# Designs tried in a protein design chat: VH-VL binders against q0atu2. Part 14

Target 1, 119 residues: q0atu2
Amino acid sequence: MLDKKARIRTSREYRNVFEKGKRLSGRFLIIYYVENALDNNRFGFITNKKIGMAVIRNRIKRQLRAIVREYQGQVKNKHDIVLVARAGIGKSSFEGMEKDYIAIMKKAGLFARNANKID

## First folded at step 1 (VH-VL)

Design d1 (framework fv_firastotug)
Fold by ESMFold2-Fast, scan of step 1:
Structure d1 (fold): chain C 119 residues (1-119), chain A 121 residues (1-121), chain B 108 residues (1-108)
Amino acid sequence: as target 1 above (119 residues)
Amino acid sequence: EVQLVESGGGLVQPGGSLRLSCAASGYSISSDYYMSWIRQAPGKGLEWLARIDYSGDTYYSTSLKSRLTISRDNSKNTLYLQLNSLRAEDTAVYYCARDLYYSEGTYFDYWGQGTLVTVSS
Amino acid sequence: DIQLTQSPSSLSASVGDRVTITCRASQSVDSSYLAWYQQKPGKAPKLLIYDASSRATGIPSRFSGSGSGTDFTLTISSLQPEDFATYYCQQYDSWPPTFGQGTKVEIK
C-alpha cells in the first residue's frame, strides 16, 4: 500500500499540481505532474462521476493505487503526480490500465532509466 | 478562520419539505473544497447524506437520493440541502461539513453546529 | 460499502486511565484512510485523527491513532474529565464514506 507520505492529501496541493504542472493524456489516464521540494514522490487520484457508478469508481481507484504502488521504484524522485481517470477507464482491464500508466509515465520522462532492471 | 453555520431546521409534518442552509465564512465553497451534509438522529450515530464537489457534481446516499437535493449559491457562499417527502425517521440534527480532497470519500475537517429537523404530526 | 464496527460500544474509566477504542472494517482500508472524531453532548463532531495516525491541529498529544488494513485503534493515554464524549471512526478509502456506530466514554 502507498505510504501516507506518498499521497497528495489537500485540495490546495491538488490545485498546485494542476496550476503549475504539466499535463499529458493517455488512453484511459491523464496525468498532471510537477517537481516538488520534498525527498519523495506524492501521488493523487481523481475519479469523476462520469466514469460510472460508485462501485466502478471505487474499483478503478483501488486498481490505480495498486499500479502506482507496484511501479513506484521506477518513478523519478521529487514529483507530485495526479492521475485523473478518463470516462472510458471503466471498460478497461487491469492490464490495460497498467499498460497505459507505464506508457504515459515513460512519455512524460518520469520513469527512471533501468530503475527496476534485474541487472 | 473557517466557520459553518446551518439554519432552516424546524418542525415539519410527514410528507412535508424543508430547505436547509449552510453559510460558510473564512473560505470559498466554490473553490477546491468539497461540501457534505451529514445527519444524526437523537441519541444515534452519524450518517452521510450528500456531497457537492468543486465543479458542482453531486453525490447522494443511495437510500435517500430520491428525497434529497444538494446545491449551492456561490454568490452567497452558501450550501443548501432540500429535503422532500419527509418521514418521522428523518428527525435528526443536520450538519454541513467541509472536506479537503478533490477525490471521493474524504474526511471532514470542519463541521457546523447543526440544525434540528423534527418530523412529527 | 465498508462497514465499521467499534468496540466496545461503551466504557467507564477513571481520570488518568489509558483508554483504547477499536474500529474493525469489513474489508481492507488499504490507504489507511481512516479518521476519528470526538463528539461531546450537544455539540458537533470534532476531527481528532486522520490517515489512521495523524493528529489534527490543536488536538492534545494524549490522543493517538494506529492500525492498518481492517483493524484500527484510538488511544487516549491519560484520560481527562473533558474527554467524556462519544468517539466515531470513519473510512474514506471506499465510496461512500461510512462511520462506525460510536463508542461512549463515561468518566467514573
Scores: ipSAE 0.047, ipTM 0.704, lowest interface PAE 5.6, mean pLDDT 86
Fold by OpenDDE, second read of step 2:
Structure d1 (fold): chain C 119 residues (1-119), chain A 121 residues (1-121), chain B 108 residues (1-108)
Amino acid sequence: as target 1 above (119 residues)
Amino acid sequence: EVQLVESGGGLVQPGGSLRLSCAASGYSISSDYYMSWIRQAPGKGLEWLARIDYSGDTYYSTSLKSRLTISRDNSKNTLYLQLNSLRAEDTAVYYCARDLYYSEGTYFDYWGQGTLVTVSS
Amino acid sequence: DIQLTQSPSSLSASVGDRVTITCRASQSVDSSYLAWYQQKPGKAPKLLIYDASSRATGIPSRFSGSGSGTDFTLTISSLQPEDFATYYCQQYDSWPPTFGQGTKVEIK
C-alpha cells in the first residue's frame, strides 16, 4: 500500500488536479497530473462500475496501487497524479495494465530521466 | 467562468420523447470533469438521472436506464439527454451539472438554470 | 441505494436566527462524502458544502457543515434574508448519488 502521504485523499486535492492539471489517455488509464508544492508525489485512484463489480473494482485499485508503488521511485517528484481506470481495464491483465501505465507516464514525461526499469 | 445552459424543454405528449441540450462554457466537458443530468419534479426533490465520463462511458438511473441516453458533442462542448416513452411523472425541471467524481462518488459544483419538460396530453 | 432523510422538512425562522438542518443516512456514509445545496425558487441548486464540512467557493462563513457516519448537519449561524430557501443534502459515498428530500427555510 502506498504511504499515506503519497495519497490524494480529499475532494479538494482531486479537484485541484482536475482544474489545474494536464490530462492524458491510455488504453486502460487516464491520468491527470499537476505539479504540487510538496516534497513528494501523491497519487489518486478512480474506478467506476463500468469496470465491473465491486470485487473487480477493488482488484483493479489494488493492482493500480501496486503498479504505482513499483514505479514510484522513478517518477519525477512534486506531482499530484490521478489515475482514472477506463472500462476496459477490467478485462486487462496486470501486465497489460502495467504496460499502459508505463506508456502513458512516459508520454506525460513523468518518469525521471534516469529511470531504469521502465523499459 | 463556468456556465451551463440547458435547452430543449417544453410540452410533450405521453409516449413521446425529449431531447435536451446543455451548452457548457468556461471549460471542456470532455476534459477534466464528468457531466450529469439531474431532474426535479414540481415541488419535489432532486433525482440523479445519468452521467457521462471522460471515456464516454455512461451511467444511468436504474429505473430509467431503458429510456435514457446521455451523450455529448465535444466539438460543440454540449451535453445531451434523450428520454423516450415519456410519462406524466417525467414532468420536471431537468438540470445539467458538472460532475465532480472522485474515488468513491460525485457531487455537483455547477448547475444549469434547468429546462422544464411537461408531459401532458 | 442510500436514503437521506432531512429534518425538519420545513422550518420558520427569523433573520439572525441560528438554523440547524439534519440529514440522516440509511447507512453509514464513509469519508464524509456528503454535500449540501441551497435552492431558491425557480433557480438551480447551489453547492454550499462538500465533504461534509468544506465550504464551497464563495459561500459565506455563516454556513457550516458537520457530521459523520449517518448523521450530518448544516448550520446557518445567523440567518440572512437571502438564506430563505430549500436546502438539500446529498451523499456521494455510494452509487448512485442520492439527495435528501429537502428542508424549506421560511420566514417567520
Scores: ipSAE 0.022, ipTM 0.677, lowest interface PAE 5.9, mean pLDDT 90

Design d10 (framework fv_firastotug)
Fold by ESMFold2-Fast, scan of step 1:
Structure d10 (fold): chain C 119 residues (1-119), chain A 120 residues (1-120), chain B 108 residues (1-108)
Amino acid sequence: as target 1 above (119 residues)
Amino acid sequence: EVQLVESGGGLVQPGGSLRLSCAASGYSISSDYYMSWIRQAPGKGLEWLARIDYSGDTYYSTSLKSRLTISRDNSKNTLYLQLNSLRAEDTAVYYCAKGDYYLSEYFDYWGQGTLVTVSS
Amino acid sequence: DIQLTQSPSSLSASVGDRVTITCRASQSVDSSYLAWYQQKPGKAPKLLIYDASSRATGIPSRFSGSGSGTDFTLTISSLQPEDFATYYCQQYDSWPPTFGQGTKVEIK
């Protein structure tokens, strides 16, 4: 579960991210992202029936939420970010999804730089 | 086909509590749709109460938040609304309703409603 | 919260009439974020129109929606006997979603 202020809440807010934001595709994820006028980041999640049966979609939703929650402290503030699961995500492992999330966020320039330190 | 069936309404005294249920069939409530509770007082219009999304995140009407809890049981494909500290003005038909898509906050399917009467 | 006011609150009409119901918002609503519902006595609301002008599946072509900004309309081009009901607009542009007070369409 993400903090309530870290969630995108309305259809308007989602459409704003899609229309004005940048798009970047990973192996299993697409992100749409735009700078917001707030002091914090907000996340949205989209999985649809093309991914597979409800059991698969529900697993993916929970896993994506858990991944975002774990790495939320590394994301540069002032962004609205929507994660869209690609059809192939159903064949990915949790570790595969996590790797893809990290890679795509780094490519987007949304992760804080940690060039010389491993925690 | 999608069907929603509410239950749990009835007569309750002021200050009492009720838990309403909404049994869904034809789709999974834990999929990528929003599920909401909406009420209608006798002869009045529609009032949105609460929403739960696929991730379990909950949203409430500001004026009612302290007296409502929306929840679900994915194994039973059932949505719940806990009503606490009930007052006469809470007398209404309570509907559960499904959003069309995750991005859409209009309601494409509704249950038949369950009547809650708060009376001394 | 965005307040929605419908006009008229009630109207009387005959089969075959053109009926227009207006929904006015207290703040500008993007035309893509408004829905219309039909409710018959003792029944749940039924979605008619979403995104201001898109007809829901199975809804007859006599129902149409239009408008932008603060003023939206639902039109029934040729009223049928089954269309006597109460109609509600709903916005989903701003959280929380809100409904109009309803317009009752009665037989003359």
Scores: ipSAE 0.008, ipTM 0.579, lowest interface PAE 9.3, mean pLDDT 84

Design d11 (framework fv_firastotug)
Fold by ESMFold2-Fast, scan of step 1:
Structure d11 (fold): chain C 119 residues (1-119), chain A 121 residues (1-121), chain B 108 residues (1-108)
Amino acid sequence: as target 1 above (119 residues)
Amino acid sequence: EVQLVESGGGLVQPGGSLRLSCAASGYSISSDYYMSWIRQAPGKGLEWLARIDYSGDTYYSTSLKSRLTISRDNSKNTLYLQLNSLRAEDTAVYYCARLGEYYTDSWFDPWGQGTLVTVSS
Amino acid sequence: DIQLTQSPSSLSASVGDRVTITCRASQSVDSSYLAWYQQKPGKAPKLLIYDASSRATGIPSRFSGSGSGTDFTLTISSLQPEDFATYYCQQYDSWPPTFGQGTKVEIK
């Protein structure tokens, strides 16, 4: 899991990202993102009932946090980023979610370096 | 200041029903926090009962789901728990609590002060 | 469901003592998804620690949390008179959320 300071925790913080942020859609993920006034990045995760039952939603949430943590060093500093899981994500593989995350972060211009995992 | 105040508890006979209320102040219950009901039998530990999220989706303890209904009325800023087919073992203080993080499962903060339900006769 | 077992179920202590309460999970809990609560007789539980080691607002520094995996600990470094209470751990890593059975801290 992500460090406590790297997580979006309040209603107001999420609302700020949705209202002022930009939106990009991937295959399994939607990201909303906005520059913050802090010295670090913060991430939020939304997995709603449309994805499936609690067991599936909890699995997806943990897998997304693991993916975000793995690539945290490549993300441009000072951003609040919310990942919203799309309904189809429950049928994806971990690798599929990871690939989608990398693609949308690159498209958003949020990766400061090459984000590919070591082969 | 955020406050939760429970009401509706009391004495009920086995097989009876009660509707508990949780009045929220200092924030809107439609604010995208999850809300829960948690109970505690006298001298016993805490047992999670039910959760409602920002969209109104509800989730229940597997052992109790046939006897519980969690709901809310956003216009009254109030959370409800309907208790049906009550048994002696349902005697407990019932708390409402807000989950501490927006849009996710988390710790509980704040808690209401609780309302006592006694199932006896 | 993840079962949380607290040790000890009760303990007797004096003001100034170091108190340690352990919470063991039946399966691994990510270190960031465990909370600790304090409950005094007739009162609602009060959040002490969240995300295994973060103190809630207004909680004295004598309270600290640590641990990962299946073993978590709440420590009170120097027990005060107002700390005599029952303490509960709670996990929110796996659905449904579950609580430990509680540890009662009594006066000696």
Scores: ipSAE 0.007, ipTM 0.603, lowest interface PAE 8.9, mean pLDDT 85

Design d12 (framework fv_firastotug)
Fold by ESMFold2-Fast, scan of step 1:
Structure d12 (fold): chain C 119 residues (1-119), chain A 120 residues (1-120), chain B 108 residues (1-108)
Amino acid sequence: as target 1 above (119 residues)
Amino acid sequence: EVQLVESGGGLVQPGGSLRLSCAASGYSISSDYYMSWIRQAPGKGLEWLARIDYSGDTYYSTSLKSRLTISRDNSKNTLYLQLNSLRAEDTAVYYCARDKLYWSGYFDYWGQGTLVTVSS
Amino acid sequence: DIQLTQSPSSLSASVGDRVTITCRASQSVDSSYLAWYQQKPGKAPKLLIYDASSRATGIPSRFSGSGSGTDFTLTISSLQPEDFATYYCQQYDSWPPTFGQGTKVEIK
């Protein structure tokens, strides 16, 4: 699970990321991201009804949180990042979502250089 | 100036194999873009076949997955599509296309296409 | 897979005409994930519109896109000689990306 301070929790905070942030699309995920004025990263997660029934959306949300937590140490400091699941995500595997997340984060320049090598 | 130039098409027998190439210029295929292959049978519409992302992960049409391999050579800035076990139904113009920055899912540049004819 | 159906399949028009092409999806498509292409005989498709209504770089203002949900429209406000072509819609909301069957815009 992600710590409370690492989560975007309010509608106002989500709106800030959407309005001021940059957008990058992957196969199953879209990220919106912006630098924050805090000393830590915060993540938000959005799954809409087009993905499927509540049980599927809740599974996807849990899996995305697990992926973000796994790679949290590689993310450049001081960003608010919102992950939006695309409709097709319901057909993906956990590994497929993980690969897509890594790809889009690297593409956005949000992964620290060589973080994997110095763990 | 972005340019995609396809080659490798031609006449091939049913059951045969063929490798198509797509030489990119004006940008790096490995740095900021995802690349796809899309085909069009004579007089028909467009069909997406395969995609490769900047990290080298590949994605395929489920109906064609076992017969296609998408790959690239970053040093040559060239995209490839390996076609195996070809059938008459695979006769089409094959296009390489660039996904807009950060794989938006739409294609901002296309090659001229290369014709593959599968016939006895 | 999301099926896209274009209407009409073909139309005849004159220079100066307002041309409207409709794309209907079998399932709801977020308007952020629909594109339109133009294809001339013997040529590759050319991107016209992305995210349902955003005009691609260098595309004339007479081309516009609109719509949401299952109904999307491409409009050419005043048809020019170079606009006689086949037009395709494409969705990228759901995997795999799919194209409409095309609409041929012919000279009257």
Scores: ipSAE 0.006, ipTM 0.545, lowest interface PAE 13.5, mean pLDDT 84

Design d2 (framework fv_firastotug)
Fold by ESMFold2-Fast, scan of step 1:
Structure d2 (fold): chain C 119 residues (1-119), chain A 122 residues (1-122), chain B 108 residues (1-108)
Amino acid sequence: as target 1 above (119 residues)
Amino acid sequence: EVQLVESGGGLVQPGGSLRLSCAASGYSISSDYYMSWIRQAPGKGLEWLARIDYSGDTYYSTSLKSRLTISRDNSKNTLYLQLNSLRAEDTAVYYCARESGYYFDSSGFDYWGQGTLVTVSS
Amino acid sequence: DIQLTQSPSSLSASVGDRVTITCRASQSVDSSYLAWYQQKPGKAPKLLIYDASSRATGIPSRFSGSGSGTDFTLTISSLQPEDFATYYCQQYDSWPPTFGQGTKVEIK
C-alpha cells in the first residue's frame, strides 16, 4: 500500500507531470515523470476505458500499485511518476507487468543501477 | 473547501421518475474525480448505485442498471441521478460521494453530501 | 459480489474503553482496498480509514485499522462521547464496491 503522501492526487498535479515531464513507453506501460521539490516520490496510476471494463481496470491498478510498492526503495528520490496502462495490459500476467515496470524505470534512469566492481 | 449538496428528493408514486442533483463546490467534478451515488434505506446499510469516471464512462449496480442513469453537467459542476420505474423498495436517502483518488487510485469516498430523501409510496 | 460481514452488529461501551470491530470478507480482499466509515444519526458517512490502515485527514489517532485477506479490524483505543455512531467497512478491491452491514456503537 502506498502512503497518502506518496500519491499524486489532484488534476493539477497530474497535468504538471504530463506537461513538464518526460515520457517513456514500454510493452504494457507508459510512464510520465518529472522531478519534484519534495522530499519524497509520488505515484499516480491511470487505467482508461481502452483497457476494458471496471473489473479489469481495478485489477490492473491493484497490481500496478503492488509492483510500485515492492520496488519503491529502488526509485530515486524527488520524482512525480504517473503510470499509464496501455490497452494490451489486460492480457498480461503480473510477472509481465512487473518486468515491464522494471525495464522502463531502469531505462528512465529512475532505478538504482546495478554495478559490479572489478579488481 | 469541498462541499456536495443533494436536491430533488421527495414523495413519488410507484412507477414514477425522479431526477436527483448533486451540486459540487471547491473542486471540479468533470475530470478530476470519480463520482458515485450511494443509497441507504431506512434502518438499513449502504448500497452503491452508480459511478461516473473522469472520461464520462458510467458504471451501475447490476440489479438497478435498467432504471438508473448517472450523468453530469460540467458547466454547472453538478452530478445527476435519473431514477425511473420507481418501486417502494427504492425508498431511501440518496447520497452523492466523491472518491478520494484520481483515475481509480481510490482511497474510498472522502466527501459525501448530506443526502436527499426519496419516498416511493402511493 | 464480495459480501462483508461485521461483528458485532451492535455494542455498548463506556468512555475510555477500547472498542474493536471486525469485518470479514466472503473472499480475499487486498488490504490496500478496504475502508472504514463513521455515520452519526441523521448524517452522511465520514471516511475514517482507507487502505485498511491509513487514517483520513483530520481523523483522531485513537482510530486505527488493520488486517489482511478476509479479516479486518477497526479499533478505537479510548472511546469518546462523540464516537457514538454506526461504523461501516467497505471494499473497493473487486467490482462492485460493497459495504458491511454496519456496527452500532452506543456509549453508556
Scores: ipSAE 0.013, ipTM 0.587, lowest interface PAE 8.2, mean pLDDT 84

Design d3 (framework fv_firastotug)
Fold by ESMFold2-Fast, scan of step 1:
Structure d3 (fold): chain C 119 residues (1-119), chain A 121 residues (1-121), chain B 108 residues (1-108)
Amino acid sequence: as target 1 above (119 residues)
Amino acid sequence: EVQLVESGGGLVQPGGSLRLSCAASGYSISSDYYMSWIRQAPGKGLEWLARIDYSGDTYYSTSLKSRLTISRDNSKNTLYLQLNSLRAEDTAVYYCARVYEYGSDWAFDIWGQGTLVTVSS
Amino acid sequence: DIQLTQSPSSLSASVGDRVTITCRASQSVDSSYLAWYQQKPGKAPKLLIYDASSRATGIPSRFSGSGSGTDFTLTISSLQPEDFATYYCQQYDSWPPTFGQGTKVEIK
C-alpha cells in the first residue's frame, strides 16, 4: 500500500507535474516527473477511457499501484511522478507492465538502485 | 468554509425532465476537485450517479447514463445534473459531493444538504 | 462492480457502548480506498474515515477504521448520543464507486 504522503492528491499537484515536469514514453506507460521540495516521492496514476471498459481500467490501475509499491524503495528521492496508461496497456500482462515501468524509470535516471530484470 | 447547495428539485410527472443545480462556495469546482451526484431513495441507501473531473471529463452510472447529463458552469461555480425520462423509481434526495484528488477516485469529503425529486402523477 | 455488504444491517446500543460495524467487499480493495460515512436522520452523509483508517478533519478520536483486502471495520469506542445514525462504507478503488447497504445504529 502506498502511504498517503506518497500519493499525488490534488488537481493542482497533477497540473504542476504536467506543466513543469519531463515526459518519457514507454510501450504501455507514459511518465511525467519533476523534482519536488519534499523529503519523499509522490506518485499519481491516470487510466483514461481509451484503455477500455471500467473493469479493465480498474484492473490496470490496481496493477500499476502494485508495481509502484514493489519498486518504491529503488526510486530516487524527492520526485513527483505521474504514470499515464496508454491505450494498448489493456492487452499487456502484469510482467509486461512491470518491465515497461522498470525500463522507463531507468531511462529517466530515477532508480537509485538497479531494479531486477523481469523475464 | 466550503459549502455545496443543491436546488431544482420538486414534483415532476413520469416521463418528465428536470435540471438540478449545485452552487459551490469557498473553493473552485474547476481547480481542485472532482464533483459528483449521488442519490438516495426514501429509506434506502446511497447510489452514485455521475462525476465530472476538473478537466471536464464526465463519468456515469452504467444503468442511468442514457438519462443523465452532468455539466458545470465554471463562471458561476455551479454543477448541474440533467435528468430525462424520469420514472417513479427516480424519486430520491439528490446530493452533490466533491471528491478530493485528480487522477484517482477518492472519498466524498463535502456533501450538499440535498434536493428532493418526487416523480408522481 | 465491487459489492459491499455491511454487518449487521442494524444494531441497538446504549451510550458508552463499543460499536463495531463490518464491511465486506466482493473483490479486494487493494489500495484500501475505503471510506465510512455517518448519516443522521434528515441530514446529508458526513465523511468519517477515508483510506480505511484515516479520520477526516474534525472527526472525534472515538471513531476508528481498520482493515484491508476484503474485510473492513468501523469502530466507535464509546458511543455518544449524537452517534445514533446510519453508517455507510464506500469503496473508491474500482470504478464505479459503490456503497454498502448501511448499518443503522439505534438507541437500545
Scores: ipSAE 0.013, ipTM 0.581, lowest interface PAE 8.6, mean pLDDT 83

Design d4 (framework fv_firastotug)
Fold by ESMFold2-Fast, scan of step 1:
Structure d4 (fold): chain C 119 residues (1-119), chain A 121 residues (1-121), chain B 108 residues (1-108)
Amino acid sequence: as target 1 above (119 residues)
Amino acid sequence: EVQLVESGGGLVQPGGSLRLSCAASGYSISSDYYMSWIRQAPGKGLEWLARIDYSGDTYYSTSLKSRLTISRDNSKNTLYLQLNSLRAEDTAVYYCARDTSYWEGYSFDYWGQGTLVTVSS
Amino acid sequence: DIQLTQSPSSLSASVGDRVTITCRASQSVDSSYLAWYQQKPGKAPKLLIYDASSRATGIPSRFSGSGSGTDFTLTISSLQPEDFATYYCQQYDSWPPTFGQGTKVEIK
């Protein structure tokens, strides 16, 4: 599960990422990201009313947390990253969100290569 | 220090309305915290009712959505809950509470003392 | 909605006892977004544990939380006189947030 120290939890921290971070847009996701002074990465999640009703927004948030957790080991250390869901995400599949996340993270240069060689 | 103080409870007839207030001190409700209303009927458990986030977006319990309105007045640092079409089942102590986290999930780190709403003829 | 069921609904204990309260969710609570509260008669609830296992500010070390998925536990390692109260679990992973029915810890 996504460790509590890997979550952005304060308003000040969210504000810092938005004001000082870089922005990249994907099909269903926007990320804001900035290097932090910690030993670990932290993630935040935003779903707004344009996506749909609360039940849809909270399902999307759960699915995004699951995706981030699965790929946490691939992310370059020492970053605060906020994921903002775009209005169209409510019609996406889990696989669609996952692919978009991977594509954005690679484009941002945040996905480090993991050595998964078989010899 | 953070304090939340509810007011506005009392006796109301079935079908009536009440507006509850929650005065916050020690922090700004317009800054970065989610604020919720939670109620507890006599001798029963806790039931979450409504939340307002930093941007003013509101969220409601599905079963009560049509009868509740959560709002705030940033200049007074005060949270409100409007209750409409009240029934005997709405008799409860109503609490306002601050979310521990901004943007993600919510557990409640500070609670007011509660204000009693009694719906009776 | 995720339904939370606490067991036992009530228990009698003595000062110094180890008390264990369980909370079972009808669906998996991903990310361990689960909290525990203490409520004394006539008072507002007080946050004890959040994120399943993190103690809130000022909460004594005798209180601990554990669990994941559908099964969560609150433990009081050595019950003190001030700990006689009703305890509630709460999930905030799935909308809407829901509470368990409560467990009353009474003096034996």
Scores: ipSAE 0.007, ipTM 0.579, lowest interface PAE 9.8, mean pLDDT 84

Design d5 (framework fv_firastotug)
Fold by ESMFold2-Fast, scan of step 1:
Structure d5 (fold): chain C 119 residues (1-119), chain A 121 residues (1-121), chain B 108 residues (1-108)
Amino acid sequence: as target 1 above (119 residues)
Amino acid sequence: EVQLVESGGGLVQPGGSLRLSCAASGYSISSDYYMSWIRQAPGKGLEWLARIDYSGDTYYSTSLKSRLTISRDNSKNTLYLQLNSLRAEDTAVYYCARGGYEFYDSTLDYWGQGTLVTVSS
Amino acid sequence: DIQLTQSPSSLSASVGDRVTITCRASQSVDSSYLAWYQQKPGKAPKLLIYDASSRATGIPSRFSGSGSGTDFTLTISSLQPEDFATYYCQQYDSWPPTFGQGTKVEIK
């Protein structure tokens, strides 16, 4: 779904976001975020085994990537953002995850003013 | 400036219980790091026991899950490990340690000095 | 659980020696999820290397890590007096995290 350049790829890059970034918690998601020195945003996704079996974790990862892609144009440029799924996300609907993502991104100040959803 | 200090170890009889504490300073245990308990039996290697992550979710080694409870008090910035139904093989130095995040950074970057638990009659 | 086997289990070395310690995993471990720790007698372990090859903050350049798949190596290029210790590898690719049995580096 996301451009390869828009993905956080290495554990070292994830560590940088966790150590230097800010943290905000939503109902189903936690985000960690830090400004980067690149020309674009990068996203990482973490789903642990406590959420459920692989089929559930893979569904959640796929749905989170779709949500991020859909709202990509609304995100302030030059940030590395890691989404961590909380245990309760396994029982959430797609709409529930989407609402939580929007709420937490707005609270973080990461949605640009006058931003619109990608069609 | 990050410091972890364990306490609560001591001598306990088989079948007994102890609660260990780990007081953290220089950071908030509820903010950006997961916290783990690791033990080391005399003359032996390291064994991971339990983790509590940033969201409060707990994880245990499968062999010890029924006898351990990891918890925290964010207001006291303190991590706990409850040990129940203790056996002679639980004799060890117990360490608390700060870690990274899930499988992308589960390294343990700061450790306490440890507290000795001896299970003997 | 992934089992980590270190070799040798112990070695004797002199100051200035090049020391290599290996860690073999029972199944493949992504190098991004392997760490090395140093433990001195009576002290807590200290993180040396994470992601198989990245030095932790404040760790001297004489310590280096490498490897992939099932075989990983910690190298001390020129052993110093303060380096006599037990060294442990750890994987965090598969749940639960596991440690190797340790390698004791002793004075000759």
Scores: ipSAE 0.007, ipTM 0.547, lowest interface PAE 9.2, mean pLDDT 83

